# Ledger of designs, part 2: VH-VL binders against Type III pantothenate kinase (coaX)

Target 1, 235 residues: Type III pantothenate kinase (coaX), of Pseudoalteromonas translucida (q3ijv0)
Amino acid sequence: MKLLIDVGNTSLKAKLWQNEQVQACDLNNLPWHAITHVIYACVGRSELLNAILAQAAFNSISCFEAKVTKTLGGLTCAYEHFNNLGIDRWLALIASFTLYPNKACIVVDAGTATTIDVLNCDGQHLGGWILPGLDLMTRSLTQNTQRVFDDENTPFTNQLGINTPNGLKNGALVATIGAINQAKPYLNDKNTQIIFAGGYGSLLQQQFKESIFDPMLVIKGLNYWYELDENSNKL

## First folded at step 12 (VH-VL; from m1 with light chain T31Y)

Design m3
Fold by OpenDDE, look of step 12:
Structure m3 (fold): chain C 235 residues (1-235), chain A 120 residues (1-120), chain B 111 residues (1-111)
Amino acid sequence: as target 1 above (235 residues)
Amino acid sequence: QVQLVQSGAEVKKPGASVKVSCKASGGTFRTYAMSWVRQAPGQGLKWMGGIIPIFGTATYADAFKGRVTMTRDTSISTAYMELSRLRSDDTAVYYCARGYYDRGFYFDYWGQGTTVTVSS
Amino acid sequence: DIVMTQSPDSLAVSLGERATINCRASQSVSYRGNSYMHWYQQKPGQPPKLLIYAASNLESGVPDRFSGSGSGTDFTLTISSLQAEDVAVYYCQQWHSTPYTFGQGTKVEIK
């Protein structure tokens, strides 16, 4: 099995990959005897990652950091300077490309930031957008305005706000929805898969028919990155 | 700046045990592997094992299994190496070294060394 | 265990001249583009000091006259212009499998 590690801005997520499935694991009790490789990505910094990699080293296990490239198998990055694309976005694209072959994809990762990426059916990344996440949107207003206030009990809904908290949260939601919809004209609508990930991925997914929510999209991307990278180096 | 400071020289009889300490400062102790490497007089370097403080997991080279015990006290950022059933050929300088992984595992900081002399 | 063999055992080089040290592993210590070979410098009475990691990466603070190259089983440490302060014993070290093993060392002296 493989150990997959995603180091985000706020947290470290670790999962085991076995039999084409993501499995939960305990970092304090990892089955090192069964782990063959460690695949990891770093958007942020984590001291804990260092410890994990050291433990891998003590077990003679090789660790590989996922990186953005211009091409990977049949996938092509839209960025001229591909190193500027976030690794999380790239991993999400890799996963989408692998899981939905020959389909155009709109890939949405909704966390601290909301990222929207467009992938055509030929594996060409067409580009995307970076938005403030839903929480950042609401906080930006409450922190910078005297009249706008939030309520923790007010949910995000796709409805008109009839009070200030509703107006605030619903506004953030519909703005995000609008951005996602704006991606559709770049693709053939008849064969487009919308894929959501991130903490607010499930919420957003509910707003789009026939869309899917995969909370492990980026993690899966780590595995698929490794597989595609391995295959590319054999050629 | 990261510094590793080891305990002082030891003189032991055959069959005795020795415990060497290594105190880390200037960095995060818990998440860096601490290893021990010894060097006999006029000889090369031999890796003995290491410990990851945050997990408390130690690994040992086969040559020392059963005789070496590595521990740590995270509250004072100190690693310990105890070697038992000492023999004359255990006479060496013992180094603690911080391990780091970047496209491979290597030792980026070293203690000043502790001389252990085993003599009858 | 992976055996690391350095050559030569000792090297005398004139000041300002190139010094070359070789290290051969008993088996490949490279995997998927990574070479798990490191170089250390040890001066008398001092602990080893990291010079090069992952075959060719210069450790911070190390002069650029030091360089590393190689892959698979054969690696090289080069000092482009030997300085007086470079007199030391140099060790290669592999991390491919435990236990980590070092070369026997190469003593570099001024001719």
Scores: ipSAE 0.813, ipTM 0.929, lowest interface PAE 0.6, mean pLDDT 95
Fold by ESMFold2, look of step 13:
Structure m3 (fold): chain C 235 residues (1-235), chain A 120 residues (1-120), chain B 111 residues (1-111)
Amino acid sequence: as target 1 above (235 residues)
Amino acid sequence: QVQLVQSGAEVKKPGASVKVSCKASGGTFRTYAMSWVRQAPGQGLKWMGGIIPIFGTATYADAFKGRVTMTRDTSISTAYMELSRLRSDDTAVYYCARGYYDRGFYFDYWGQGTTVTVSS
Amino acid sequence: DIVMTQSPDSLAVSLGERATINCRASQSVSYRGNSYMHWYQQKPGQPPKLLIYAASNLESGVPDRFSGSGSGTDFTLTISSLQAEDVAVYYCQQWHSTPYTFGQGTKVEIK
């Protein structure tokens, strides 16, 4: 089994990979005798990551850090300076490319920011957008205007607002839906898969027929990155 | 600036135990591995094992399993190595060394060493 | 256990001349393009000090007359122009597999 670690800006997510499945794990009781590799991605410094990697070293387990590259296994990054693309966006593209072969994809990760990335059926990443996430959109108005207020009990819906919290929350959702719809003209629209990840991924997925919500998309991408890495494909 | 300060020299009889301490300062203790390496007179370096304070479990080199215990007290940033059933060939300088993982795992800071003499 | 064997055990080199130390592992300590090998310097009465990590990367603050090379089972430490302060014992160390093992050491002195 593999230990997959995604270090974000505010948290560390660790999962086990076995039998093509993602499994939960306890960092205080990792099954080191069954782990063969540690694969990780890191956007920032993590002292907890250092401790886990040291524990892997004490168990004679090799560790590999995922990096963005211009190409990987038929996938091509759109960015001229590919290292400027966030590793989490790259991993989501890798997972989408692997899970939905020969299919155009719109990949949406709805976290602190909402990212939208467009991948054609030939494995070319065409680029994407970064938007404020739903909570950031609402906070930007409540913090920077005098008459806009929020109510924790008001849900995000796609309806016209009939009070201020409705207008605020539903406006954020509708704007996000609109941005996702604007990505469609960059593809031929046939056989396009829309894939949602992140904390608001389920909510956004509900707005799009035949779309997929995959909360483990980035973690799966980390495994596929390892499998596709040029050195790993040698006989 | 990380500093590792070890306890003072020890003279022991065969069959006794020794417990060497290593106090860290100037950096984070909990998340950095602490290894123990010994150097017998006129000999090279031999890794004995290590502990990662946040997890509390130790890994030992096979040559020392059953005789060595590595522990830590995070409240005082101190790691310990206890070697039991001492023999005259355990006479050595014992170093603590901090393990750091950044593009590889290496010992970036070392204690001053603790001389343990086992005499009949 | 992976045995690390250095040659020579002792080396006398004239000031300003090149010193070369070899280290051979009993099995490969390289994997997927990574070399799991470090070099340490130990001066008399002092603990070891990291010199080169991952076979060829110079640790911060180490003079550029030091260099490392090699992969797999065979590694070399080179001092391009020996200085008086370079008198020490040099150790290679693998971290590929526990127990981590060191070479027996190479004593470098001025001829």
Scores: ipSAE 0.714, ipTM 0.893, lowest interface PAE 1.0, mean pLDDT 90

## First folded at step 13 (VH-VL; from m3 with heavy chain S35N T59N)

Design n5
Fold by ESMFold2, look of step 13:
Structure n5 (fold): chain C 235 residues (1-235), chain A 120 residues (1-120), chain B 111 residues (1-111)
Amino acid sequence: as target 1 above (235 residues)
Amino acid sequence: QVQLVQSGAEVKKPGASVKVSCKASGGTFRTYAMNWVRQAPGQGLKWMGGIIPIFGTANYADAFKGRVTMTRDTSISTAYMELSRLRSDDTAVYYCARGYYDRGFYFDYWGQGTTVTVSS
Amino acid sequence: DIVMTQSPDSLAVSLGERATINCRASQSVSYRGNSYMHWYQQKPGQPPKLLIYAASNLESGVPDRFSGSGSGTDFTLTISSLQAEDVAVYYCQQWHSTPYTFGQGTKVEIK
């Protein structure tokens, strides 16, 4: 088994990988005798990560940190300065490339920020956008204007708002849907797959027919990164 | 600024036990491994084992297994190493060393050392 | 256990000259581009201090006259221009497998 760790800005997510499947784990009771490798990515830093990596070291288990590269297998990063691309975006692209071979993909990670990345059917990342996430969009207005307020019980919908919380929440959703729709013209392909991840990924997926929600997209990307990484395969 | 302060020198008879403390300050204690390394007079360094306070279980070098116990008290940021059934060849300076993982697992801060002398 | 063997056991070097310390592991301590080997400095009456981690990375505050190289079983610590403050015993240490082991040490002195 592999231990896959994704360290975000506010949280650490750890999962086991076996038989091409993601499995839950308990950090206080990891099956170190069965774990062969630890694969991790850091957008933020976590002292808990250091403890887990030390535990791996005490069990003589190698750890590998995922990094962005210009190319990986048949996948090519759009950024000339590829290290400026967030590792979570790269991992989502790797997972999309692997899970949906020969498809053009629009990859949307709806977390604290919403990121939209465009991948053509040849494995070329064409670039993407970073937007404020849905909560951040609404908070930006409630914190900086006198007459805009939020009701924590008002849902996000794609309808015209008929009161201030409706206008605020629905505006954030509609703006996000609009940005995703603007990514479509960059692809000249009938076989486009839209893939959603992140905390608001399910909500956004509901707005796009024939799209996919995968809450484990980045975690799967960690495994596929390890399998594709040229340096990791030198034995 | 991380600092590790160990308990004072000890003189013991063969067959006794010794318990050395290592108090951490100036940094997080719970998530950083605490290792124990000894150095006999005129000799090199020998890793004895380590403990990760948040998990509580220790890893011991085989040479000391059965005689060494490593524990911690997170409420006072203190790690302990107890060595039992002491022999004269256990005379050494005992160090605690903090383990840090960044592109490798290395000992970035060391205690001042505790001299343990085992003699009749 | 992985045995780490240093050479020489002692070394006398004139101020400003190059000092070279070798460390050989009884089996490879490198894996998939990672080197599981560190260098420590120990001055008389003091605890060890980390100099170089992962074979070649200088620890914070270590002068750039120190460098490390090597992979697999053979590693080298170099002091390009020896200073008086560099008089110490130097240890290599592997962390590839527990128990972690140190070399026997190399004493560096001013000639």
Scores: ipSAE 0.759, ipTM 0.914, lowest interface PAE 0.9, mean pLDDT 91
Fold by OpenDDE, look of step 13:
Structure n5 (fold): chain C 235 residues (1-235), chain A 120 residues (1-120), chain B 111 residues (1-111)
Amino acid sequence: as target 1 above (235 residues)
Amino acid sequence: QVQLVQSGAEVKKPGASVKVSCKASGGTFRTYAMNWVRQAPGQGLKWMGGIIPIFGTANYADAFKGRVTMTRDTSISTAYMELSRLRSDDTAVYYCARGYYDRGFYFDYWGQGTTVTVSS
Amino acid sequence: DIVMTQSPDSLAVSLGERATINCRASQSVSYRGNSYMHWYQQKPGQPPKLLIYAASNLESGVPDRFSGSGSGTDFTLTISSLQAEDVAVYYCQQWHSTPYTFGQGTKVEIK
């Protein structure tokens, strides 16, 4: 069993990996006797991570921090300066590469920011985009314009807005959808898999036929990173 | 800057107990493991155990299990080590040391040490 | 328990000369590119001070004349140019498995 930890900007997420599945866990009651490795990634900072790693240390459990590299197995990062790619994006790519072998992928992580990354069928990351997340899009307008106002009860839809709140939210959604669609021409493969993650991943996934929503994509990426890294070091 | 300040020297009789304190300042006490390492006169270093304050979980070396108790008071950023059934060979300087994990677990900050003398 | 054995037990080196201390673990303390070996300096009447962590990483504030190397079971601490303030006992320490264990120490003196 592996403990997988994703340290985000706002929160620490921890999951157990067993039998090729992600399992929920309680940080206050971790089965340390069954944990063999800790794999973690740090987008943000968390003091709690230190405590968890210390607990691992008391149990003689090795901990590994996931890092962005130029290559990992058959996967190649598009960034010349690969260290500038967010680890969360890299982990999402790793997961996509692993889960959908020999398929081109458009990987969308929709949270505070919406990231779109393109992966061809050969494992080459082609690059991507960083967009303001849906909430940030709407907030930016309401905070900076006197005439634009939002309503918390107004849903995001791809329909034309016939009032200001609808126009605002729907505008954000269709802009994001447009950005995702703009990625398609970079892939010549008709068999492209679109994968969504993040808080708004499910919402966006509904706009794309045959797409997948995986809320644990980044977490899975931690495990797969470890596996790929392990294999690379054996060579 | 992180500082660890320990309680003063102790003189005890065999069979007695001693409780040493370690107060942390200049950093986060709650999420860093506090460890105890002792050093007998003219001898090397021996790890006794550690505690993670936020969880309250302690881990002891087998050599001290049953005689050592590590506790903490997070409200005052203080860790405690109590050693019972003292023997003459427990005479040593006892150090508290903060543990940190970076590609391995090591002790980055140390207290000034507490001398415990066990004599008849 | 993993036994850490340092060599030599004592070392006398002239000022400005290189000092080399070896530490051998009874079993490998490396795993997947990480070496769970650390070095400490202890001066008389003072607590140990961290010098090197993870075999080769210099702790902040430590002079660059100190360096660490090694993997597996064999590790080395090197002082490239011994200074008067470097007179101390040096300890290696492993974190591969509990209990954490230290070497017996190497006393470095000026020749």
Scores: ipSAE 0.873, ipTM 0.959, lowest interface PAE 0.5, mean pLDDT 95

